# Designs tried in a protein design chat: VH-VL binders against Protein ULTRAPETALA 1 (ULT1). Part 14

Target 1, 237 residues: Protein ULTRAPETALA 1 (ULT1), of Arabidopsis thaliana (Mouse-ear cress) (q8gza8)
Amino acid sequence: MANNEGEMQCGSMLFKQEELQEMSGVNVGGDYVEVMCGCTSHRYGDAVARLRVFPTGDLEITCECTPGCDEDKLTPAAFEKHSGRETARKWKNNVWVIIGGEKVPLSKTVLLKYYNESSKKCSRSNRSQGAKVCHRDEFVGCNDCGKERRFRLRSRDECRLHHNAMGDPNWKCSDFPYDKITCEEEEERGSRKVYRGCTRSPSCKGCTSCVCFGCELCRFSECTCQTCVDFTSNVKA

## First folded at step 3 (VH-VL; framework fv_prolgolimab)

Design d16 (from p11 with heavy chain S31D T99S Y100R S105Y E106D)
Fold by ESMFold2-Fast, scan of step 3:
Structure d16 (fold): chain C 237 residues (1-237), chain A 121 residues (1-121), chain B 106 residues (1-106)
Amino acid sequence: as target 1 above (237 residues)
Amino acid sequence: QVQLVQSGGGLVQPGGSLRLSCAASGFTFSDYAMYWVRQVPGKGLEWVSAISGSGGSTYYADSVKGRFAISRVNAKNTMYLQMNSLRAEDTAVYYCAKSRYYDSYDAFDIWGQGTLVTVSS
Amino acid sequence: QPVLTQPLSVSVALGQTARITCGGNNIGSQNVHWYQQKPGQAPVLVIYRDSNRPSGIPERFSGSNSGNTATLTISRAQAGDEADYYCQVWDTSTVVFGTGTKLTVL
């Protein structure tokens, strides 16, 4: 039998040790692999940061370009814009990692493996060989009763309801259009922690990532929230 | 009271640099996108730049791309506009403004008092 | 690139209804915001997201947006409504302001 040691297992399974051995800044977390990354602009030079790769395909960057920079949990495209490449929209080529002491674009690394897989799986219900939508159950606190209410992100409509609830500081669970709130059922109480990850990927169990940045199902082109605008800007080429 | 207080304007020669500051109070600064808008005296409003609440996304008008840089220090509740390679046509009153809604590039509900920038020799 | 076209000026008699238009291709699919600016002052938001009023803005101010035209309507016009008015949208990755309309209250 294999060793099933907590959340540490997930991060260590993302890439083979040989694939990471020459990369700078490698740190293996519970549900991610972290490496040093950066983006170079002619005017401002190198912006250095830390890139976290999640099994869901999510990519999060914490900027270290200047002391005291408060920018964390950036998308790669947001980091590209932050570094001075606002209209390039080529973050896969412009964001680099250090391999063997040299700058290597993300597009030439294994680090995009899960991102590429999730991008295909988040397309609108195409019947494809083994393709699955990658999304997560999310929880939003009710401002009336104080309880966390479960949103099952299985369809675009469900993702939209969750999106609207997150954006509403006065959201109440009575506004939820479903007849029943499933998180109140006895079966839901015992399994709540399991459902905080992507239910379609075992490697996402227990992941705390709250948003699918690379998924068209969870993003809306007509929305002016920062996440939707950033996603739409990154997809447009 | 929700308020934006501006500083850093003045007279500068063409090709010079200037940094504008916008100090915020009365709201959770990091939750809101912020904007810079300019207006040549007697003329209309022209958008200059926008920055997300986290600072992770920035947007610029074509006329200032490559010359201006928007930034924010959320711990200090302050936003900046670094203006480089200034031209005579950059002469205007510059306003900072707050997005109305959390985590959105929404309407400009609160505006600073404006700062005059004059580029001439 | 994108342009929001407003009439240069609009005149309205005291107590009558003023209508200021903002023209843009498929503007009805975007959220339109409206600002009032008096001489020497910063702009003031009077309508956001097509038809919503901020706290403190009189119910005389209303908005609509469909097709290629958004409209700011000021009913029962008062002398204090005399100002420049600007429409505004977020278009993909840019903010676009209208050309501005001077409202004169006769």
Scores: ipSAE 0.000, ipTM 0.447, lowest interface PAE 12.0, mean pLDDT 76

Design d17 (from p11 with heavy chain S31D K98R Y101S A107W)
Fold by ESMFold2-Fast, scan of step 3:
Structure d17 (fold): chain C 237 residues (1-237), chain A 121 residues (1-121), chain B 106 residues (1-106)
Amino acid sequence: as target 1 above (237 residues)
Amino acid sequence: QVQLVQSGGGLVQPGGSLRLSCAASGFTFSDYAMYWVRQVPGKGLEWVSAISGSGGSTYYADSVKGRFAISRVNAKNTMYLQMNSLRAEDTAVYYCARTYSYDSSEWFDIWGQGTLVTVSS
Amino acid sequence: QPVLTQPLSVSVALGQTARITCGGNNIGSQNVHWYQQKPGQAPVLVIYRDSNRPSGIPERFSGSNSGNTATLTISRAQAGDEADYYCQVWDTSTVVFGTGTKLTVL
């Protein structure tokens, strides 16, 4: 029971010990691995920080570049900008870790394993302003073709479509736009395993089932994350 | 208006030392990272060294680490490259260069005229 | 450290299009910059961040970068375009130049 969920959340299971042996600043937390990281700007020199890698694919950087720095939780892109490389937009190659005493960019390390995995499972809604995180998706079975269809729940319209599909025992996927649902079964199963619930937000338990066959008003009312707040408000129009 | 003027090149024997200078004008020198790039006559460009705007951080190519020292005196708008334990393969035209604008990212917009350094007996 | 491979030479006829390639492992994930160098002169920046032109560089110069290959394209080639061309990337904390390409305008 919950074996895969437990392994996904355990920091000691994220990487093999051999993969971390030569890295500087390694600390294993409950659900993350932390390493020393940095970003070089020839104008300002090296900014040094700590990088935490989560099983969800989330990456958090805590800046230690200057005493009293208030930038305590940054994305790698925000850290790249903070370090003086504002227009580069190449953080995978500009943020480095120390391996064997040498600066090695993230793109050449195992540390992007979960980030890359989560990115592969993201749907085609990448052009939606502010809707970049795929941490909560729901699936509804099509009465006609029998396939499960993915609903992203990122906008009022998407939440309404999901709510309506859940309330219709004769729902058919042919009546809905492709960009809001997908029929790639392997991708859908992968998304369910990775993006069910809010692993970064303990107040959001989300749906732990692979598929939901009912709709309950206020299912996410206890959650304070933006996705769940949006879902609750959007269902009622 | 924006200009980098180099000096200090010449002929030196193997094992010898030489100091190159790069004088800047027309911009706020301390706001820019500065670079040395060399080119063996008839060959390609090779990055040698870089120094931060404040002078607090320095960077070197593996081929010159431990032998070359980059420095700058912002009050004089001048950067230097101290070359020690010179080898025949250090024979090249040495260019100083400025990074683009205040972005300090990855490319060079202004270059000095170049200074020839010849290491031979 | 990484090797950026360019063809040794490229020839183009007056008014035709020249293409100079820069090969590198996953170079499309990096920003590529291009320099023009004429005999006895310092290099001049002609393209930065893959496809951007500095002021004073004609629209005939363009760039692209994807996968393992970046390309400098010079349309309607002129005699004055004859020069050596170098690509360049940033690698972690160092600068890497390509092997260089001599462009001959026939």
Scores: ipSAE 0.403, ipTM 0.772, lowest interface PAE 3.0, mean pLDDT 76

Design d18
Fold by ESMFold2-Fast, scan of step 3:
Structure d18 (fold): chain C 237 residues (1-237), chain A 122 residues (1-122), chain B 106 residues (1-106)
Amino acid sequence: as target 1 above (237 residues)
Amino acid sequence: QVQLVQSGGGLVQPGGSLRLSCAASGFTFSDYAMYWVRQVPGKGLEWVSAISGSGGSTYYADSVKGRFAISRVNAKNTMYLQMNSLRAEDTAVYYCAKDTYSYDSSEAFDIWGQGTLVTVSS
Amino acid sequence: QPVLTQPLSVSVALGQTARITCGGNNIGSQNVHWYQQKPGQAPVLVIYRDSNRPSGIPERFSGSNSGNTATLTISRAQAGDEADYYCQVWDTSTVVFGTGTKLTVL
């Protein structure tokens, strides 16, 4: 029940009490909410564990399937494999929590709220044909020619590459990590040059793939997602 | 080769009991989860029950929970379905079936028994 | 339990492609298995985990699963493909079968 000093967000702020009322094993930490979880394989039976949900959208599982199990800090996918479901690869459906005494898959619970928000799509009113997601794009200008090159920031590795490019005052087109680009190539055209940050959805709570924690270079004052707003304001949201 | 042979079906009165048997051959029985699936004549398939390879975990459809009991005797390569408090709606062909993998649960049924008819009628 | 909706029947001309759908809320997040059943016989597994084919099942059988619809595709349909087809999913700790589709090869 105690919230620790120095946490970015209080765990009690992640979900309303009524949203957690029927769940088994609820514990509120400093920056997470913990619940009992499990994964069923008919071959081996039920593997039971504890799931921690973070405001960043990260999910962390500590396995309690058998006495002496040393598995700690597993991703849900790793826990699914550990429980005897290596070939399934459908953890959102296969990892369950107990609600009202019943096994309920994560995909049907509020617990994926922050996970889903970190992957939130553009408003459907703005969706183009075939576009599934709206992700953050950022640009780094060449020190020689001034042309901007696009970094898509879809993964942690891509965020790292952008961070490194932003931190290099002598960055040039030849340093572009995804293709061989020279100062002779044209920069990308049109409205895509100005697309920056998240979808600017006020409901985005986890922009972790777009923001490097503890890094000024990755802060985006134009982004209205909760993570960027929190960084820009230097206060709790 | 790999085969499941069923027995124990028949006609029973409402409220009666019946035990179905499924004898396995051609594979290491204890390495696989096993299942019972039923089909009312002319209708679709309905999952009834599942049992882990060791027999330590059992699962039931809500429609049979508390009335049916699945079990297995690995030394005899045989699985059972004990059916108690039978009702007219339990009338169906009952199939036993084997999970696909010995090392993992796919919950897909690659080998099926021939089926056993259970008729619940006065 | 979730309901998996299949069309009652599908007709296909000999040598053409048949497609049988299995509809369910967010079924793309689940593994879908497909069974063929001929009159008086036990079901036969023809596709497991969305798109995998068991040994002995001809390459004409394929599967896909995305969003709210899984599809069993039977290319170059043959008279022997005429049967009832059932989709099946795993839902946390239970097994759910579709309503079944009768395939007729004309």
Scores: ipSAE 0.465, ipTM 0.792, lowest interface PAE 2.7, mean pLDDT 79

Design d19 (from p11 with heavy chain S31D T99S Y100P Y101T S105Y I110V, light chain S29D)
Fold by ESMFold2-Fast, scan of step 3:
Formats: C-alpha cells, structure tokens, sequence
Structure d19 (fold): chain C 237 residues (1-237), chain A 121 residues (1-121), chain B 106 residues (1-106)
C-alpha cells in the first residue's frame, strides 16, 4: 500500500502540484521535496545533483557530477564551489533546476519560497551556527537556587547525571561535578528554541542547526542521529 | 570523490597487537560516523565498531569489547582501530566504512578497499 | 532482533525477477539496508532505509519491509547481478548483518 492514513507526508504540503508540474526529478519525501539540479562551470561543464527543499527553508544538495560521486548534505553555496565555481557567491543564480527541459536558476523558481521566508528572520542565523556543537541540551531546575542547570549530554557520565537529576525531586546544582553553568533567562530561551532537538527530518538525516518542536516530524525515540542514539545508549540501566 | 584508503594490516602472533588506519577524503570527515566491519575470507560480514563524528561516542561488538579501541583524529581525516590481545578468530579482511548521512548512524555507503589481518602462530 | 535470517542461495533466470528475503522479529519496525558484494570487492550499498536507492543504483533494484520480513527485489536480472547480498539493521547501539545470500543468474 502506497498511502499511510496514520502518517502525513509534510513534503506533500510544501508546494502545490501545479508548481512542480514541469520540473525534472521531482520526488516528495517525508519532510522535503527533491528535484534535479545542477551548476555549470567553464572548466568542468555541468555538475548534476539532487536538491532537497525543507519547510524550514534549508536546502541540501547531493552531488551526482561524476559516476560514483556521493557528496551529500552540501549547501547550495558549497555545491557551487564543488562544481568548479570556487570563488563565486551567487548560488541563487548559478544553481539551476530543469523546468520544461530548460535550465532555470533557483532565483526564478518557487523552490526558494521557504528559504526567503526564513531569511526574513535571519537574526537567529548566527545563534544556529553557534549551536553546531550543541545539538541537544536538557535543563533541570535546581531546588536550592531556583535556576536551571544545563546538561549537554555528550558523554555516558553526563547522560547518567541528567537521568539521576530528573529522578531526584531534591536535586541541587551544587551536586553537579562540572563547572557551574547556570542557565540565564537569555541563554535558556536560546537553548530551548535553537540548541535542543534533533534533525528536522523524521528519519534524522542530520543537520548542524537542529531544532525539535515536539512535532511528528521529529521524535527522539525514532531519531537515528548520533546525539539521540548516544543519549539512549548512555542512559540504559 | 569520496574515498577511504586503508593501511596497517599484516601477520601477527596470538596475543599480539596491530593498528589499522583509514584515511578519508572528499567529505567533511568530522560530520560523519565511521565504522569497522570485518569478513573472514569466504564468510559473511561482521560489524566490529562505530565512532561518532566528534569521536565522543564509541560502540563495539561483544566479541571485541575490551580488546579493540576505535579512535579518530579529525584534523588528519583519519580513523584508527587499535587491536590488542589478538586471537586466531580475529583473522579477517577489515573494512572501514562511512555513514551515508550527516550526524547519523545506520548504514554504510562508502567502504575502504579492505586490509587483511592474519593472526597465526 | 538478535538474528537476521537470509536464504543461503537464490537462483534466477536471466531477465526474470529475483527476491531475497531477510527475516527478523518485528523487522518492519526497523530500517533495513541492503549490500551487494562481488568476489574480491568491498560491499556496495544498493538499498537504504527499506526502499531507497542510492545514486547510481539501477531502478531494477527495489526493497520492501513489513512485519517480520524485508525483501530485496531485483527485476530483469542481469549476469552482472551475480553476487552475495546482505541485509543490515542498526539496533540501538549495535549493527546486525544478515547471514548473506548468494544470487546465481542462470
């Protein structure tokens, strides 16, 4: 059976059918729409690839420029450099898709809809880049000082300390053996909305700026990203 | 071009030690989980070990726990398997392999050429 | 799921469809990946996450996974498809490979 009544594919809601009607290589995934794309350079000619568009505005390219080439998770800018335009910073004009058999720059397509919406709120871009090494953080309130202590869940010991803290109604941050990293109100807001989470894909295809809102697209129990797998393994009794 | 180039195999006596190396190129090494898989000639595939992109998490098959240590030096784009207390049953071709997706375990999309390790008296 | 059972061998006539099964308790709840290995070569990923083909893998290769059985289907079999095939899952903190199936194209 192709249809699953218990699971909605969010990718099917990103664009109307008529908006994708003449594009080559269209494939609708769980939380993305995939199309054929490419970039042309003087030295190497056409580099062909697959572009995935996510509802967050993220764009990911998997290169197919030569037989056996498997460069995945490239940004459009990185793909532009990979294809031989090393110094160019014009990926919106240089990366193209096939519409009606013709190469059409991304800048002239609906595929940048979510990217453009996300760019209007780019005040969070630097925070997301800063969060690259902090894929997931959890917070536990201190019963003594009332502040929240950040647990970074990077080692087995840290995960066990977090698990123990969650189970202890009298937990105090003074019992935490690492440097006292207190969650200021500003830091807490940033971490909970920017740093905490897993990939934006239900299959956890990875990301450097991961956020989980508790939606059906992102579930820790189904997530195969390194942080979620490591967390589950480290907290086993 | 994504590729993994292996080195460090050879003949070693039971109880000895050997270190395998896997040099990566063509992708951002630190973003991908890496693996070791072995295969006795003529037999099936057996997973040996896994390491996260950062090197902070490691996993081992029960048959090698306490004897083998997986590590990586991201600055050198190289992964290692330190094999100690080797046994005759560790004789196999050892492959290094890469996760197909950023920051994810699960599958093996690119494999090294394989390195033969022979443990014999 | 501590074991993934595959048939030892499968034969298919040139141009016909081969099916290779991978049995495991509730394997339909796991993501199954499939590898092709030819003599003297490293394995090649041919299907990932049950039914997805990597770039460069012919459309003749397809996969399915439900209940207790995952299946690799090779349509219009060619001589070059002769190889050993392995299924694989990642289960929490371990990797499990199937026992392997030798495909012979007659």
Amino acid sequence: as target 1 above (237 residues)
Amino acid sequence: QVQLVQSGGGLVQPGGSLRLSCAASGFTFSDYAMYWVRQVPGKGLEWVSAISGSGGSTYYADSVKGRFAISRVNAKNTMYLQMNSLRAEDTAVYYCAKSPTYDSYEAFDVWGQGTLVTVSS
Amino acid sequence: QPVLTQPLSVSVALGQTARITCGGNNIGDQNVHWYQQKPGQAPVLVIYRDSNRPSGIPERFSGSNSGNTATLTISRAQAGDEADYYCQVWDTSTVVFGTGTKLTVL
Scores: ipSAE 0.006, ipTM 0.425, lowest interface PAE 10.2, mean pLDDT 74

Design d2
Fold by ESMFold2-Fast, scan of step 3:
Structure d2 (fold): chain C 237 residues (1-237), chain A 120 residues (1-120), chain B 106 residues (1-106)
Amino acid sequence: as target 1 above (237 residues)
Amino acid sequence: QVQLVQSGGGLVQPGGSLRLSCAASGFTFSDYAMYWVRQVPGKGLEWVSAISGSGGSTYYADSVKGRFAISRVNAKNTMYLQMNSLRAEDTAVYYCAKGYYDSSEAFDIWGQGTLVTVSS
Amino acid sequence: QPVLTQPLSVSVALGQTARITCGGNNIGSQNVHWYQQKPGQAPVLVIYRDSNRPSGIPERFSGSNSGNTATLTISRAQAGDEADYYCQVWDTSTVVFGTGTKLTVL
């Protein structure tokens, strides 16, 4: 009764006919629209797949690179890695669809409409116990490759990894798991330094010190916004 | 034979300057963060400064910030600590130390120590 | 400036277990490293990242870290274990050493 998120929409209602015009591999399901997609790596060439777009904003890719591939629910980021672009972390620009016979990045299509709408909602998961919410992201420069790596501070482990990286004068991104330090979108890379700190509170600005341990030198130690409280709790608990 | 050999210590007057050197051998110097730690004889350890393997990041204790400058020349396998505006409270044995391969913020190899005395 | 508090001294009988504590606010959320220093010598790393031993350090040395207290445990104490012991953390962009503990083996 209370489940408004389980509302099934006809796939034909997700996008207008003209919005899907000239896209290759269009197949309309009950609650999704499917199109042909792919990702190009310099070494391995094109990996072709099928992308399903759901009204929830979920994106699922079924790989067609090998007949025996049993991985049928890849995220776009996982597909980018699978296709041979393991370090790119820019799936919105690297995963393409065919429009009018040309490869067009997902970032330039209407297919991300529901994904973008979903990404604006930073709500606590109903299945998750604890004070975890949509936290701020932090960035640490790699002393080896020179790139800034994104830490998505969602768990105690991620906060501890960020704290250790901030305190490590010789930190290298190779020392950390891929899924803990990622920059998946080119638009996020372009704005990475702008969102340092807590985006839910304009008064809670970024700092060069780790806030998760509540040290006196930490700029956010006195911040009472939910994001900063959860950030601190993720480390203390 | 991983080792750090220090030099440059001595007696200096208050307000004076002194440069300490730490020469490394037996490992790839540029791959490791390096540190300066001081100790007044009979007292505890106090951190002074740190520098990343590339030299791109430097860190200082509040007590020395603005007066001391850490640097390294990876081609010479040598780290330096330039100490300016020295005070009596800077009198200590100064150790250079290397970050550990499995935890760069832990110090696995230490130099022999260099005594710095700030006195008139 | 955070302070890491250690007992000034700990005594242990030969063959018994010594425990040296390092107290700090929420220290269990930081990596704690331990050093042994004998008179006139540079410190020696004996434990890193809470509980890990560097190559060459006997298994008698172990560590733990939770809540507000990190602990260095030296089992089957030997005369050669007599030294000053320091805990250490990297706190954001600074290194903090503990106040130090003198271990006496009786």
Scores: ipSAE 0.000, ipTM 0.419, lowest interface PAE 15.3, mean pLDDT 74

Design d3 (from p11 with heavy chain S31D Y100S Y101G)
Fold by ESMFold2-Fast, scan of step 3:
Structure d3 (fold): chain C 237 residues (1-237), chain A 121 residues (1-121), chain B 106 residues (1-106)
Amino acid sequence: as target 1 above (237 residues)
Amino acid sequence: QVQLVQSGGGLVQPGGSLRLSCAASGFTFSDYAMYWVRQVPGKGLEWVSAISGSGGSTYYADSVKGRFAISRVNAKNTMYLQMNSLRAEDTAVYYCAKTSGYDSSEAFDIWGQGTLVTVSS
Amino acid sequence: QPVLTQPLSVSVALGQTARITCGGNNIGSQNVHWYQQKPGQAPVLVIYRDSNRPSGIPERFSGSNSGNTATLTISRAQAGDEADYYCQVWDTSTVVFGTGTKLTVL
């Protein structure tokens, strides 16, 4: 989903018009293509739904069994189970779309193009550009030298030292047992200028402050990303 | 004991009609889809029709669509196949069958004994 | 509608291994079931969902399914294994049977 010359993702770019020509229920969204889909269980009959295909290879199904039915977004495998095929585990063949008025399994359609591309296993991923930016560092001003000192908040000891420093209006960095990294250093300036808070959760993209239940010095207590969970665990000791 | 007992076969003239019955026992009939499969003497198995547990959905092979009608009466634990406009090519042993699981495992674990339908002058 | 292709006949010597194939485009994406049928009798399920054995079916019956070919394997063949064998898949909302294979035990 990148904004650049060859990778601007919009629904109209996912498939050629000819590839979608005879499919039923085609709706082109901003970053997806939606089509009518279903799964047949002879026990319960046909379950009908809407399938969204994303450029990432993600496939999302929303059940429309009755007017007003707003089933949670399902994977194709979960939809197969929901439709009454609990033990089948063959959703590529059992989930179908309508092409030319006929039920056609996903495995025989172009709709699995991005899914197949994304399912290739990579032994090592290089998608972590920018992972060096630390959004959990905090700074405390020294009353003696006037410079801000960085606390990385990765260990229980560092969190305790930060907690103690924040509680002491006359705190001096001479008692800090770790390297006294200041905001004047390039690494520290980089981490400070990027952002505060957590960018690893859709619900927690950063804030200027965070208060946890039971400790006002905790950071993003409601965030479930690994960094915030680790921070919360570290201050509990 | 899970069992399917068939009846209603026989000799019929081309263009005639015949109804087959399949009586079920030993399981909760309405929880299972039911099927008809036929076999021309000396040849292979051919799927004919299926019906959902409630009877609300029916499915047919192209060769019988528009001529055959599958139905069920859950209160009687019985499934039917109404065969109309019969042709010589419909001559076969007809089996009723159920799938092995509540969730449509697709395998037929229990079969009726079969009933012969002969379409001849 | 896919056609499931089986060899018309397979011969196996007593005590040896028989292999019956079921060919279909991308059949590995489907659950394959296998039935044994003796003359004058209804079919009997011997393998379901590719490789699973129903209660009462001996361990010498096994199955596999990958790519374009599913295989029923009968090891240590016995005279009583002589029968017609059918594979079966589900294709969207229809049931498809293989053409059938007659197994002869020599």
Scores: ipSAE 0.351, ipTM 0.723, lowest interface PAE 3.8, mean pLDDT 77

Design d4 (from p11 with heavy chain S31D T99E Y100G Y101R)
Fold by ESMFold2-Fast, scan of step 3:
Structure d4 (fold): chain C 237 residues (1-237), chain A 121 residues (1-121), chain B 106 residues (1-106)
Amino acid sequence: as target 1 above (237 residues)
Amino acid sequence: QVQLVQSGGGLVQPGGSLRLSCAASGFTFSDYAMYWVRQVPGKGLEWVSAISGSGGSTYYADSVKGRFAISRVNAKNTMYLQMNSLRAEDTAVYYCAKEGRYDSSEAFDIWGQGTLVTVSS
Amino acid sequence: QPVLTQPLSVSVALGQTARITCGGNNIGSQNVHWYQQKPGQAPVLVIYRDSNRPSGIPERFSGSNSGNTATLTISRAQAGDEADYYCQVWDTSTVVFGTGTKLTVL
């Protein structure tokens, strides 16, 4: 449709047919796979919903628990709370799908494949903060302390701060409003090499929410997702 | 004082039936899920059944499904376990247990004293 | 359905630290609860949601849960800690107990 040339991003390419064969409620969309899901609270019973899995690793749940329920586009954690598991905080085990007529937790299914790939790139050392989606990180050297500082490029403001830092040969981290994690930490060394950038999946659409300021500083030049390729091919040197 | 008092139990022949009772006091009975857990003498704990606060949803271990029926009468603050088609392997001490409050809702915070069920000729 | 594997028995010297493990594939993605049971008595909840203690349970009892192993730790073991210990998880809509561990205080 209105997508870029060479796009391999399609719901039918997220999982092999055999991987979805026994699951209930399978519906293949344009950029997602949808299945029936639920969460059990013995106090309140079963809450039934629809789970959409995206190539970005995003998971969206639309609750079908009650007629007129307006709870759509819930995260799995929010759905767990909505279903009566307020303090559990273990949605990978508590949200289930139906496979062969049996309730099977998400953690035992292929449905977390893209979520797991995305999560590895961000949240290595901070499990208690919940799952983080890591699109991209960059590091800029501080002229004052001599250490590299981490820039998380998830919002327009963060991208603007990175642009300003990259353009300033005398940039100092004293003016940086976010956490001052250095590249000497093991987590930062790992995230630079393994965890930064877009998901390296053929079905990755790239980050549609990350701001592009019309230059390569807003994109990873080594990223092969369609969004980054399109940006690089259309930027004038 | 929050407490669960059990009654029923005893000796029954294979193929027979027995009904266990669990009387609750000290809390709003209808606000909590209730459970049956059994233990063969000298062996480990095995979950048997659960019932929602309203009684509208019931859950069973595969080993008892189709033979046991959990129920509750909220007006009487009492839960029951109807055991049918009893087998020798159903011989156990049966405990009723209450779901914990919000912080421990997945755990069983209050247990009954236990009731011995013996299935033999 | 996965089985929660516990050692059959653990021995600890008086005043030392006992560790009782509960093994299960990716058990760190589940909340683990622990019960103490003395002969002829109903089980008593000693740890809920991995590491929380109910009111009345001494600080010597603690818990952890990561990867494929949950652990109940009993520091400064006392004779009164001799009991069977059971881990418990929630598996979608059912409850699963561990195989149980007999703790002996020497």
Scores: ipSAE 0.500, ipTM 0.816, lowest interface PAE 2.0, mean pLDDT 77

